# Designs tried in a protein design chat: VH-VL binders against b7kms5. Part 316

Target 1, 80 residues: b7kms5
Amino acid sequence: DTFETVRNTIRIESEVDESLRQLCHEERITKETWLEAAYLYLCEKPEELAQVIQLAQERLSQRKAIADYKRAKTMQERFL
Below, E stands for the ipSAE of ESMFold2; O stands for the ipSAE of OpenDDE; V2 stands for 0.75 times the mean of E and O plus 0.25 times the DockQ between their complexes.

## First folded at step 21 (VH-VL)

Design a_8 (framework fv_miptenalimab; at its last look DockQ between E and O 0.03; V2 from the best seeds 0.00; counts 0 for: pae E 4.9 > 2, placed apart)
Fold by ESMFold2, look of step 21:
Structure a_8 (fold): chain C 80 residues (1-80), chain A 124 residues (1-124), chain B 107 residues (1-107)
Amino acid sequence: as target 1 above (80 residues)
Amino acid sequence: QVTLVESGGGVVQPGRSLRLSCAFSGFSLSTRGVGVGWIRQAPGKGLEWVALIYWDDDKRYNPALKSRFTISRDNSKNTLYLQMNSLRAEDTAVYFCAHRVYSFEKWTSWFDYWGQGTTVTVSS
Amino acid sequence: DIQMTQSPSFLSASVGDRVSITCKASQGIKSYLAWYQQKPGKAPKLLIYAASTLQSGVPDRFSGSGSGTDFTLTISSLQPEDFATYYCQQLNHWPLTFGQGTKLEIK
């Protein structure tokens, strides 16, 4: 209540989300405070932030490839 | 008013060790977001990054050098060190330390102030 | 490793000339590039960071441009104190790397 916040919806891979939830529970923090802390920390080390961005780009590309495959397979099945 | 002064250079034989110092003023290495880098320059050659230390004692090394070089600090003396072991002829260079800063808004860093360097010569 | 290639390696010019030095990265580095000036026997001095932002105390005749892989340092009107070697450096990938240098000499 002391902070101005914005509410957002994000999708996280289920295995990553489970691991993150367990970590946050053990450390007695929330996903949102973890996200905020991780971003702020990396901004103070932009050389490291660059590595995280590279990994994020790889994950984004993989998620797009999987989505495209599922879309193509679904269209193929509708025309058989 | 940021200043950095390197010392500890000299002539040493191959295989020996040498410790360089970087004494600094006008900033604290304990200040969040601050770092110090080591960069070297062989005679007649360009610049080569050696290592970087962050305010939280996190360290990064040039992979070609990390087996032989280590960086450490003494915040009570505003000094950091570069320990160089198993020195080779190709380690002959002027060694600079440089103040590293970052921009939150630009998501990048740079080396804004440099020392004048200390010369290391590895020769018999 | 990201290779930073400067062109030209040597540049001969006269006081008052407009000169440009280019720096090409082997992979995209966004705008995470700095330019340094080094005179013989002296330490490098920062000129430009984040590809195009001029460091405090550096004369306005220096400017930087580019993003991605292609970057340019421009000096709009050379002064006697500008004859030096110039280096670019990328800060987007470990290890941090410099270009090989461009030596700017009096014609």
Scores: ipSAE 0.568, ipTM 0.871, lowest interface PAE 1.6, mean pLDDT 91
Fold by OpenDDE, look of step 22:
Parts: sequence; structure tokens; C-alpha cells
Structure a_8 (fold): chain C 80 residues (1-80), chain A 124 residues (1-124), chain B 107 residues (1-107)
Amino acid sequence: as target 1 above (80 residues)
Amino acid sequence: QVTLVESGGGVVQPGRSLRLSCAFSGFSLSTRGVGVGWIRQAPGKGLEWVALIYWDDDKRYNPALKSRFTISRDNSKNTLYLQMNSLRAEDTAVYFCAHRVYSFEKWTSWFDYWGQGTTVTVSS
Amino acid sequence: DIQMTQSPSFLSASVGDRVSITCKASQGIKSYLAWYQQKPGKAPKLLIYAASTLQSGVPDRFSGSGSGTDFTLTISSLQPEDFATYYCQQLNHWPLTFGQGTKLEIK
């Protein structure tokens, strides 16, 4: 295996990111290697992967709802 | 060249316990990604998933059976076990063990090889 | 739990016929579906996995299609050895569940 990497920009909910950072620090790993490992692990257990995907979809829906609310609020403020 | 052979079936009274064995060859349950599961079939009925054990000894159960059934393995013997306690009449079935595989590309698993099954009869 | 419903439960056909068996999931399962064939007194045999991938050694007269909630197993030209019971199974969702089966018998 080569360790050629691709740069990614990801946005993580602040509380989750802080918790993950703390975990990675304590375990002397990085968020990147954690993500890689987690994905590989879940690929080996696709039955579990499905649960994670469902959770991820729910979180995405929440993000969208919040974003929509913020946009609506901003628009209202502009017309006041 | 995967083969699985179930044994340990028989006739037992309700409330009793029974342990089934599944001797397998052609693969190792120590191999990453490998799993082995139990699936049962009541007489004249369909298939019901019972339990699954992964290579890392992680286990999953049918919620309806979790309290009474335990899946385990002995890697040195290439044998899978199903400990069945507090047996009931509705547990009467042919019990199959099956080899579980997965695909990185398809993000799913399946049971590619099955044993011929061992019959468990629970009756008074 | 995800319920898998096969249709029909019983199917009569003749050698050479094109036969289709359907499997419906109570909720979306993407392509996480397998098809098995079982003959009386025998163990189930894997035919199709990932909804449409033919298992090695299985005749190409068998094919699987579908995604989401609706799936189909097709036998393009029925052979004498194909008379059996067929089961669909959803994977990737606990607990793993099977369809009730489709018995394919000779007309």
C-alpha cells in the first residue's frame, strides 16, 4: 500500500468535532486515520454500515433544516 | 471449496438445552471479514435468521432469540456453536450454518455457502 | 424489522417458460438483497447477491434486478432442475430477514 493522500475539507458539528479531537489525542491518532479506519471497519461489517448511514442521513436532514431556517431568518431580517 | 457440516440436533423436551455444532473447512473464521451464521427453518416454513458471528468475535442475534441462544466459535477446531437454552416447541426446525462474505465495492454481505442442516425437535 | 414479501407464493410453470418472482421490502434496502434456491431436504443455495450479481457457478439463465423496495428474480428459460423454492433476503439491516418463499412447481 502507498500512503498517497487526497486533501479534503470537511465540516463537523462543533461538539462532535471536539469530542473526536479529544479521542484522537488520547489515542495518539488523527481524525483522518480514524475516518479511514472507521470506514474500512464498517465496509467489513456492512450490516453495521447501514445503521451508520441511516444516522448520517438523519444528521444531514437536520443540517439542511437548520440551514433553511437560517436562510429564511436572514431574508426576513433584510426586509425589516 | 467451502464446506459446512452441522451436528448436535435431536429430540428434546421443552425447557431443555441443546448445543449445535458446525464444522467448517475451506476458510478460517480468523480471516478478516469472514462471518458465520445460523439460520433455521421450521417444518414446512421459511427461513429465519438466528445469529451471526464475525471474525473478531463480534456477535449479532435475532432479537426474538437473543435471551436464549448464544453463538460462539472455536477457531482451533474450525467449529461454530449454537447454545440453545429454554427450548420451546416453536424452536423445532432444521438449523443451518452458513458462510458469510462481504464486498467492499457493493457494501453488502451474503451467505454464499450453507450446510445441510441439523434437525432439532422440541416436544413433550 | 424489515418485512420481505414475495409474490407469488406459489407458481406453476413449464420447462422453457420465462419465470419471474418478485420480492418487496417494507422499506428501502437499496441493493442489499440476495436470492436463494432450496430444494426439498437440501440446504439453500445462493443464486444472486447484491440484487443483481450472479453467484459463481450459477447458470446465467438466472438474473436479478431491482433496487429500493422492489426486486425480481428471473429465470429466462426454466429447466427441470429449477423447480424449487426460492427465497429473497435483505442484508445490512438487523435483524436479517427473508421472504416467505416462492414455490416453483411444474405445471
Scores: ipSAE 0.727, ipTM 0.914, lowest interface PAE 0.6, mean pLDDT 95
ESMFold2 (binder alone), look of step 21: mean pLDDT 92; pTM 0.940
OpenDDE, look of step 21: ipSAE 0.687; ipTM 0.901
ESMFold2, look of step 22: ipSAE 0.019; ipTM 0.658
ESMFold2 (binder alone), look of step 22: mean pLDDT 92; pTM 0.940

Design a_9 (framework fv_miptenalimab; at its last look DockQ between E and O 0.75; V2 from the best seeds 0.64)
Fold by ESMFold2, look of step 21:
Structure a_9 (fold): chain C 80 residues (1-80), chain A 124 residues (1-124), chain B 107 residues (1-107)
Amino acid sequence: as target 1 above (80 residues)
Amino acid sequence: QVTLVESGGGVVQPGRSLRLSCAFSGFSLSTRGVGVGWIRQAPGKGLEWVALIYYDDDKRYNPALKSRFTISRDNSKNTLYLQMNSLRAEDTAVYFCAHRVYSFEKWTSWFDYWGQGTTVTVSS
Amino acid sequence: DIQMTQSPSFLSASVGDRVSITCKASQDIRSYLAWYQQKPGKAPKLLIYAASTLQSGVPDRFSGSGSGTDFTLTISSLQPEDFATYYCQQLNHWPLTFGQGTKLEIK
């Protein structure tokens, strides 16, 4: 069957991206096919998908905290 | 029509082993996303999840039971097994097997059909 | 482990009443929740999955609502055959866990 694709931009932590690129190279796959396969596999096992979502929420919260700290530090340096 | 029938329960002494069977029909464990779980219920108590086996032979266990219980299957006979070792009095319960399904659109799973259960009694 | 706490533990009501049973999770389980009915001496029967979706063959007097940590099973007009114990189950975290049950007695 034909698969339509959509082009998207994502930001990945550099150490994670490096590891993922190495894995994909060694397995002769692409990051996009790995992402698609991982998502589809996890959808068959929602109990495991839930664990991935929990980790994703933790990582998102950590990124927000770092961004908020940097914003607050910049404001302090400009206004104090 | 999905059906599950448990068997192999009985009265056993502490420290002994027992193997439960779950014979099923109306579905295949080779179908992607399908699974079967074991759930138990001690007399007068609530439900406790024991183990789950997926279509690809991946297995998950209640951590409290993992060292003593093993789930396995024989797809040619449409049968699932629960091997229970080093049985204790607190393992006394009705043991159910249950068909597990999922939804891609809802990102969750559930146990939609249950067997009638088989009773295990661990008593000196 | 996610603790699932049901309220009330026991409920007595008359035929025709609207009753609600609450299930509270110790942390966010999104909508990964199922409701089961168990009659004495019988296996549990699925009523609701994905927090609010009614299982095929279940009477439409049953409904589910909620997301996150607080969930409700509602019976809009209680019938004599609804005497049973009701369990919620979360499927968001390992190990899968059930609430302690709510025993519904028909007055």
Scores: ipSAE 0.476, ipTM 0.842, lowest interface PAE 1.9, mean pLDDT 91
Fold by OpenDDE, look of step 21:
Structure a_9 (fold): chain C 80 residues (1-80), chain A 124 residues (1-124), chain B 107 residues (1-107)
Amino acid sequence: as target 1 above (80 residues)
Amino acid sequence: QVTLVESGGGVVQPGRSLRLSCAFSGFSLSTRGVGVGWIRQAPGKGLEWVALIYYDDDKRYNPALKSRFTISRDNSKNTLYLQMNSLRAEDTAVYFCAHRVYSFEKWTSWFDYWGQGTTVTVSS
Amino acid sequence: DIQMTQSPSFLSASVGDRVSITCKASQDIRSYLAWYQQKPGKAPKLLIYAASTLQSGVPDRFSGSGSGTDFTLTISSLQPEDFATYYCQQLNHWPLTFGQGTKLEIK
C-alpha cells in the first residue's frame, strides 16, 4: 500500500492503480484490505454487486480491444 | 422467529401525509447484511417495490416514489417507517414491510418474511 | 426498468396436476430471481430465491429453474392449498420489480 512497490499478482490499469493508491494512503489502509473490504461490502449488497460486475465486464472488453489493437499495430509495423 | 407488523394505515384525503410503521422482532437492523423494505399492492393489482433500507442506513427507492416517500428506521425501537407525503389516489394500497436477507454463496438477496400489511386509502 | 412478464396471467388446474409458470425478464438478471405465493388477504410468502433455491419450510413439490431472462416455477403435483397468486421478482437492478402475477385457480 501507500507508495511503496509491492509484489502483486493483480494487474491494474495504471491510472486506476495510482488513484487507488492515493486513496489508500489518505485513509491509511492498504489496497489489499480495501479490496477485501469492498468485496465483502458488495456481497452484503448484491443488488449493487450486480452493477459492479457489469462495469467490470465492460472494462474487460476494453482491455481486450486495446490488446487486439496493439497486436494489429505490431504486425503492421513488421511488414512495413 | 422473524415477525413484522405494520401499522399506521387509514383513510386520508389527497395531498395529505401519512406515516406507516413496521415493528419487527427476531432480528436487528444493525446486523450486517440485513435490510428491510416496503412493498405495496393496490386493490386487485400486483406487487410494487417501494423502498429498501440497509443495515448501514443506506436507502434505495422506487424512482416513481422517491420524491414523496421516505424510508427510515429506529433501531432502538426495532421499527421501520415510511413517511408518505402528497398522497394520491393511486397510492391506495396495502403496504407490506418485509425482511431482506442475502447470501454470500449465491450473491443475491430476497425477502424471506413479510408482515400482514396495513391498508392505506386515499380518497376525496 | 426491468420488466418482468409472467405467463400465463391466469391458470386453471386440478389437484394433482403438474403446473408451470413462466417469468421473462426484459434483460439478463442472472439468477437474481425470487418467487412468492400470495393467498387472498394474506402477505406474500417466499417460495424460491436465487432462481432455484427452495426456501426452508416450503414443500419440495415447488421448484424453480432458469437463468438470464427465462425462469420457471413448477409445482409437480398441485395440492388444494396451492391455489393462489404467484409473483416473480428480480433483484438484479434498481428498481426492484415484480411480475404482474399468475393466478392459479381450481378448474
Scores: ipSAE 0.717, ipTM 0.906, lowest interface PAE 0.6, mean pLDDT 95
ESMFold2 (binder alone), look of step 21: mean pLDDT 91; pTM 0.937

Design v_1 (framework fv_pozelimab; at its last look DockQ between E and O 0.75; V2 from the best seeds 0.64)
Fold by OpenDDE, look of step 21:
Structure v_1 (fold): chain C 80 residues (1-80), chain A 121 residues (1-121), chain B 107 residues (1-107)
Amino acid sequence: as target 1 above (80 residues)
Amino acid sequence: QVQLQESGPGLVKPSETLSLTCTVSGDSVSSSYWTWIRQPPGKGLEWIGYIYHSGSSYYNPSLKSRATISVDTSKNQFSLKLSSVTAADTAVYYCARIDFYGAELVPFDYWGQGTLVTVSS
Amino acid sequence: AIQMTQSPSSLSASVGDRVTITCRASQGIRNDLGWYQQKPGKAPKLLIYAASSLQKGVPSRFAGRGSGTDFTLTISSLQPEDFATYYCLQYWKYPWTFGQGTKVEIK
């Protein structure tokens, strides 16, 4: 059997990325296969999936807040 | 695709308040800055002011005492009110988006089609 | 407020011509300069931002150059659809201000 892959640009927070990189290195797997495996595992674990989704939403909210701050700063600089 | 559409009365009497609304589709008003710009017939463009989804706003000093911009996230709209209008406020009014590529400003990348507001008794 | 002065106010050109429009700021605005195209009865359209960055979907015949106080918009080969009024915008300091516009007319 064969399978197709899709190229994605995934940006991960640096500390998380480093930690994940180390884990993958130690376990002799890749970040791609880790993500695939993690997702498939969670698909069979609805409660855990819900927890991960909530965590992901929180992280997204944090990213948005940071982005908003940077934009606001940019706009505020036009007063100086 | 991002779309903006102005709406409001096309005729306002002197001394009354001009009121316009911009309806945004294809993007959330909570993600960008939003602005109003006007253009008197046959003349150039004048920047009115902007609003952030948080409610933070700034106005052109030429209009600051009379202009109020507000945002309604529930309707994905933002509005302009201009009080004590005179014939000088007759113009096509445009709403537009102020976007960012990272920290770099991209001003007015999307515009409404504009709406003519005539101040006349 | 920062004053933006465009030159010329109007020009006549033919299809295929190289057209250059200048915008001068009364004070330094770094590269916070945008160019817009407006056709009669239509809203302005963003062409260039950050003085030289081409907006997505804008033909490559449009080019913006400059920094500080002097800026130029160049149309390398004027097309029929390019006859319009062009405006520069500074967004370095509030209030943001437009140039008075340059009308590009058919010769």
Scores: ipSAE 0.632, ipTM 0.912, lowest interface PAE 0.6, mean pLDDT 95
Fold by ESMFold2, look of step 21:
Structure v_1 (fold): chain C 80 residues (1-80), chain A 121 residues (1-121), chain B 107 residues (1-107)
Amino acid sequence: as target 1 above (80 residues)
Amino acid sequence: QVQLQESGPGLVKPSETLSLTCTVSGDSVSSSYWTWIRQPPGKGLEWIGYIYHSGSSYYNPSLKSRATISVDTSKNQFSLKLSSVTAADTAVYYCARIDFYGAELVPFDYWGQGTLVTVSS
Amino acid sequence: AIQMTQSPSSLSASVGDRVTITCRASQGIRNDLGWYQQKPGKAPKLLIYAASSLQKGVPSRFAGRGSGTDFTLTISSLQPEDFATYYCLQYWKYPWTFGQGTKVEIK
């Protein structure tokens, strides 16, 4: 029964990250233990999990739109 | 892993239209910029242009407006049409990806194996 | 269009040698310079992007340097699989253009 971990790179919106860091500091937990706890909690609550998934899909769409805008600007600057 | 595969006729008659398709696996054509590059036998590389699924594009002026690149998101493919071909258009044609690693533009990070197109009577 | 001039056009070298290939742009291109390796009958392979960033899976014996107009690719200890033709690419301004190539041959 070993607690094997995986190292991952995650990018979080700066304002969300700041809020999450503050929460974790105040509660004396880590981001990774918060993520694990949040996921395990939601696995037993299908309606609440569905709402989190919907919000995640909306945030993904917003992040893609911002990234697409920045990438389009990068490609546009290469015209004479 | 991303893989690109060119397909199309290897022989095209002068004045006709060269038509090639690139089939993408391991990535979505709607997620990146896509491009064609050609290499005449024994010569260097020439960039043809790019397409993004939204319609944003660029074409090398050296092709004198004869090239069109299109995306088919339903088939996960993109294509090249080159009109009014001559013997000078004989080359190995490569499809490739233009990507971003974060904010960093990375040109032609994955290539197809190439297909020779000969323009001959 | 920005012209890219590579030198030398070809070179002969032995396994273990340190080789350096130069690429010069006809105008400034910032760091928007890539290096590609092509073996006969095969597609080019990306080695370096952004002048000095090593592509994933490319051996660390490959190093890119430079900015502006003058760029180099260095192979610190030439291996048998490194005999190939090398191309630089500017991708600052359209049309993006390749250098003429440098053929690295076995001596």
Scores: ipSAE 0.559, ipTM 0.886, lowest interface PAE 1.1, mean pLDDT 93
ESMFold2 (binder alone), look of step 21: mean pLDDT 93; pTM 0.956

Design v_10 (framework fv_pozelimab; at its last look DockQ between E and O 0.74; V2 from the best seeds 0.64)
Fold by ESMFold2, look of step 21:
Structure v_10 (fold): chain C 80 residues (1-80), chain A 121 residues (1-121), chain B 107 residues (1-107)
Amino acid sequence: as target 1 above (80 residues)
Amino acid sequence: QVQLQESGPGLVKPSETLSLTCTVSGDSVSSSYWTWIRQPPGKGLEWIGYIYHSGSSYYNPSLKSRATISVDTSKNQFSLKLSSVTAADTAVYYCARIDFYGSELVPFDYWGQGTLVTVSS
Amino acid sequence: AIQMTQSPSSLSASVGDRVTITCRASQGIRNDLGWYQQKPGKAPKLLIYAASSLQKGVPSRFAGRGSGTDFTLTISSLQPEDFATYYCLQFWKYPWTFGQGTKVEIK
């Protein structure tokens, strides 16, 4: 067995993570194998891949907006 | 990889406007808060203020509303204008970044090399 | 504005010495304190943020401690490259203010 792996750290929204953990438990797989399988499957499906990318872009924009709001609040609290 | 570089005239006449530009590489000016700090020769550091690309800003009251910081996202630059200068404004001027590591505020994590501006006739 | 007072204003020390610099705020600033190192002719360099968090690339011989009004920067074993002026910065309330600096010189 010579599958080379890379260790990564990712941050997942808590409700999505809970749902993914439940799915992986029920299907007796790991998050790692789910991610690999999902990506490999989507690579064969260009229209479905495009939809996933669009959703990822939307979620990224939402995360950035929330982060920007929190940072602005941090800077605002420093006024007297 | 983040680098900041000040540019502008090193000599400014009294009553005129000091104008400096900071060129940013390795980061986008739209991703962070940006600031100017000055240090009179042989003296300590004074914070001038900050700008965020959306227009949020603060200016040190010690500058009596003479300072303006602005952003040019197309050139990845931000600038300082300080009006009605006197000899008291002679200093090394630094540009710097105000950033967040996650949610944690980290002021002045990267600095330019500094540029001396002398106010003299 | 919040005044930041450093002590001492200068000190002489030998390589290998443990050096402690203090910074006192005129009012509580939580842990919104940074430490910066400046060598002659160069820009300041961030050492410590949030009172005790070590900036990436800064040697572990530097340690920050404190909260509220009383803060310290300790260099556990002074090295030749550590001879510089050190500044604290409060960034709790505007305007953000630096201490007057502490010059660390070769004995």
Scores: ipSAE 0.592, ipTM 0.891, lowest interface PAE 1.0, mean pLDDT 93
Fold by OpenDDE, look of step 21:
Structure v_10 (fold): chain C 80 residues (1-80), chain A 121 residues (1-121), chain B 107 residues (1-107)
Amino acid sequence: as target 1 above (80 residues)
Amino acid sequence: QVQLQESGPGLVKPSETLSLTCTVSGDSVSSSYWTWIRQPPGKGLEWIGYIYHSGSSYYNPSLKSRATISVDTSKNQFSLKLSSVTAADTAVYYCARIDFYGSELVPFDYWGQGTLVTVSS
Amino acid sequence: AIQMTQSPSSLSASVGDRVTITCRASQGIRNDLGWYQQKPGKAPKLLIYAASSLQKGVPSRFAGRGSGTDFTLTISSLQPEDFATYYCLQFWKYPWTFGQGTKVEIK
């Protein structure tokens, strides 16, 4: 059997990316296959999936907050 | 696609308060800065002020004492109030979005169609 | 407030002509300059942001140049749909201010 892949641009927080990179290196896997495997694993574990989703939502909220801060700073610079 | 639409009375009496609302679709008001701009008939454009979804706002000093911009995230709208209007406030009023491409500021990439407000007794 | 002076206030041109509009700021505004096109009865449309960046969907015949105090909008080959009024905007310092506009009319 064959399968198709889709190219994605995924931006990961630098510290998490480095840690994940190291893990994948040690385990001789790729970040891509790790993500696929992790998702498939979680699909079979609804409680764990819910926990991961919550964590992901929190991280997204943090990213948005940082982005908002940067935008606000940009706008504030126009007063100086 | 992002769309903005102004709404409000097209006629206001002198000394009264002009009130307009901008309804945003295709984007959340909580993600950007939002602004009002006006244009008297046959004249140029004047920037009124902006609001951030947090409520932070700034107004053109020429209108600061009379202008109030507010945001309603639940309705995905933001509004303009201009008090003590005179004939000089007769203009087409536009709402628009202020966007960011990364850290680059991109003012007014989307506009409403504009709404004429005439100040007359 | 920073004053934005456009020149000329109006010009007449023919289809196919190269048109150049200038905007001068009363003080340095870096590259915080936008160009907008407005047709009668319509809202302005963003053409150029950051002085020289072409907005998505805008024809390549439009080009913005400049930094500091002197800026130009160039239409390399004027098309029928380009007859309109053009405005520059500085957003370097508050209050943000527009130029007085340049009306491009058909000759």
Scores: ipSAE 0.631, ipTM 0.908, lowest interface PAE 0.6, mean pLDDT 95
ESMFold2 (binder alone), look of step 21: mean pLDDT 93; pTM 0.954

Design v_11 (framework fv_pozelimab; at its last look DockQ between E and O 0.73; V2 from the best seeds 0.61)
Fold by ESMFold2, look of step 21:
Structure v_11 (fold): chain C 80 residues (1-80), chain A 121 residues (1-121), chain B 107 residues (1-107)
Amino acid sequence: as target 1 above (80 residues)
Amino acid sequence: QVQLQESGPGLVKPSETLSLTCTVSGDSVSSSYWTWIRQPPGKGLEWIGYIYHSGSSYYNPSLKSRATISVDTSKNQFSLKLSSVTAADTAVYYCARIDFYASELVPFDYWGQGTLVTVSS
Amino acid sequence: AIQMTQSPSSLSASVGDRVTITCRASQGIRNDLGWYQQKPGKAPKLLIYAASSLQKGVPSRFAGRGSGTDFTLTISSLQPEDFATYYCLQYWKYPWTFGQGTKVEIK
């Protein structure tokens, strides 16, 4: 009735997810409402949004590097 | 989704170098491990080796250091060179992907259609 | 190198039959075993990885079992499109090696 919703599947680092779940429990909100609120808040603050985007880019690069490291380890273990 | 296609000469003279290129679409050549596999007519499959764009590689000792795999990220391609060929190198050559799904190694999940290379003698 | 031995080398079967192909490794390979199907003139197609994980788009009549040194591929009800040569692949230790193949022919 109030809002139309879109179902999404998101993969979040487990440590961050646990922290976010704890915050949402303590504040009596849902992960969905926190994500919406965080984005809406940042939309009114262009400089802060840019900082979040930069952090997101850094985290994306780090996640790729970790994945590459794990894959390399998997391939390396197969030598004699 | 992911598509691989081999290209190169179908006829190579003995003692010369076999050169093949694999063109990748639907994936970045920088995102996966890439490999070559060959199959002599009417026979089984032999793994040649792999390359990762950073230079990590392995080559089957059966090829006696004659094989080199390289990556061209600008063209989204990888290639095979096999030096000093003989009739024993006549085979269908396949390019393929080595990738990961949920951290699980998935060997040769996509293949090119294969290209026959005949070493004339 | 780890040797992979398939049994049988060939078999004749009818549509609807249950077919079982075995693959034996010369040493333990954990569950790093793949199964491939190849039809004449075409590239091999991945059916199963990690001994028992069904690849996307592969019919559920294909099932892989085993670990260590002894592995099987079972086709629960053979279909006309299943007449092909099947290969196992060990990918635990380099060089990765294929079995010699099992040809499944129409009876």
Scores: ipSAE 0.573, ipTM 0.883, lowest interface PAE 1.0, mean pLDDT 92
Fold by OpenDDE, look of step 21:
Structure v_11 (fold): chain C 80 residues (1-80), chain A 121 residues (1-121), chain B 107 residues (1-107)
Amino acid sequence: as target 1 above (80 residues)
Amino acid sequence: QVQLQESGPGLVKPSETLSLTCTVSGDSVSSSYWTWIRQPPGKGLEWIGYIYHSGSSYYNPSLKSRATISVDTSKNQFSLKLSSVTAADTAVYYCARIDFYASELVPFDYWGQGTLVTVSS
Amino acid sequence: AIQMTQSPSSLSASVGDRVTITCRASQGIRNDLGWYQQKPGKAPKLLIYAASSLQKGVPSRFAGRGSGTDFTLTISSLQPEDFATYYCLQYWKYPWTFGQGTKVEIK
């Protein structure tokens, strides 16, 4: 069987991206295949998946907070 | 799709308080800045002020002493109150969104249809 | 407050015409300039932001140029649906202020 791929644009935090890049290099895999494998593995591990989801939600919350800060800063600059 | 809708009385007596609400759908009020703009009949546009979901707000100095903008995240709404109105406050009132693309402001990319408020005895 | 002066206040044009509207700021506003189109009985519609960025869904015949104090909105080939009033907005310093508007009428 063959499979088709879908083009995605994924933004990863720089430190995490670098660490992941290094790991993939050492293991001679790609970030793409790593993500695929990780997801498939977690699909069979409901408890671990739940933990990862929680972590992901926390990270998303952090990103939103940073975004809010940047927006606020942009608006505040117009008082100066 | 983002939609905004103004609601409130279309008639207000002089010296009373104008009160309008903007209901937002298709977007969370916690993700953007929200603003009010008005337009007297046959005249230009006047920016009233903005509100952030945190409660941070700024008002046009021309209206600062009378205008209050508030946000209700639970209802996904934000509101405008304008006290001590006179005939000069007769206008179509619009609510709109102030968005961001990356770090670039995109002011008023979505508008309500506007609601006419007439100040009359 | 920063004053925005549009010119002309009104103009008459025909379908297919090239139309240029100017907006001048009383002081430098960088590129924090927006253009809006308003038709009678309707809310304004964002056309251009950041002086030259075309809003999604806006026809390419609309173009914004300028920085600092002088800005222009150009309609390369006027269409029937383009007859309306146009406003510029500075959002560099509070309070944000609109130009007085330019009414584009059919000749």
Scores: ipSAE 0.572, ipTM 0.860, lowest interface PAE 0.6, mean pLDDT 95
ESMFold2 (binder alone), look of step 21: mean pLDDT 92; pTM 0.948

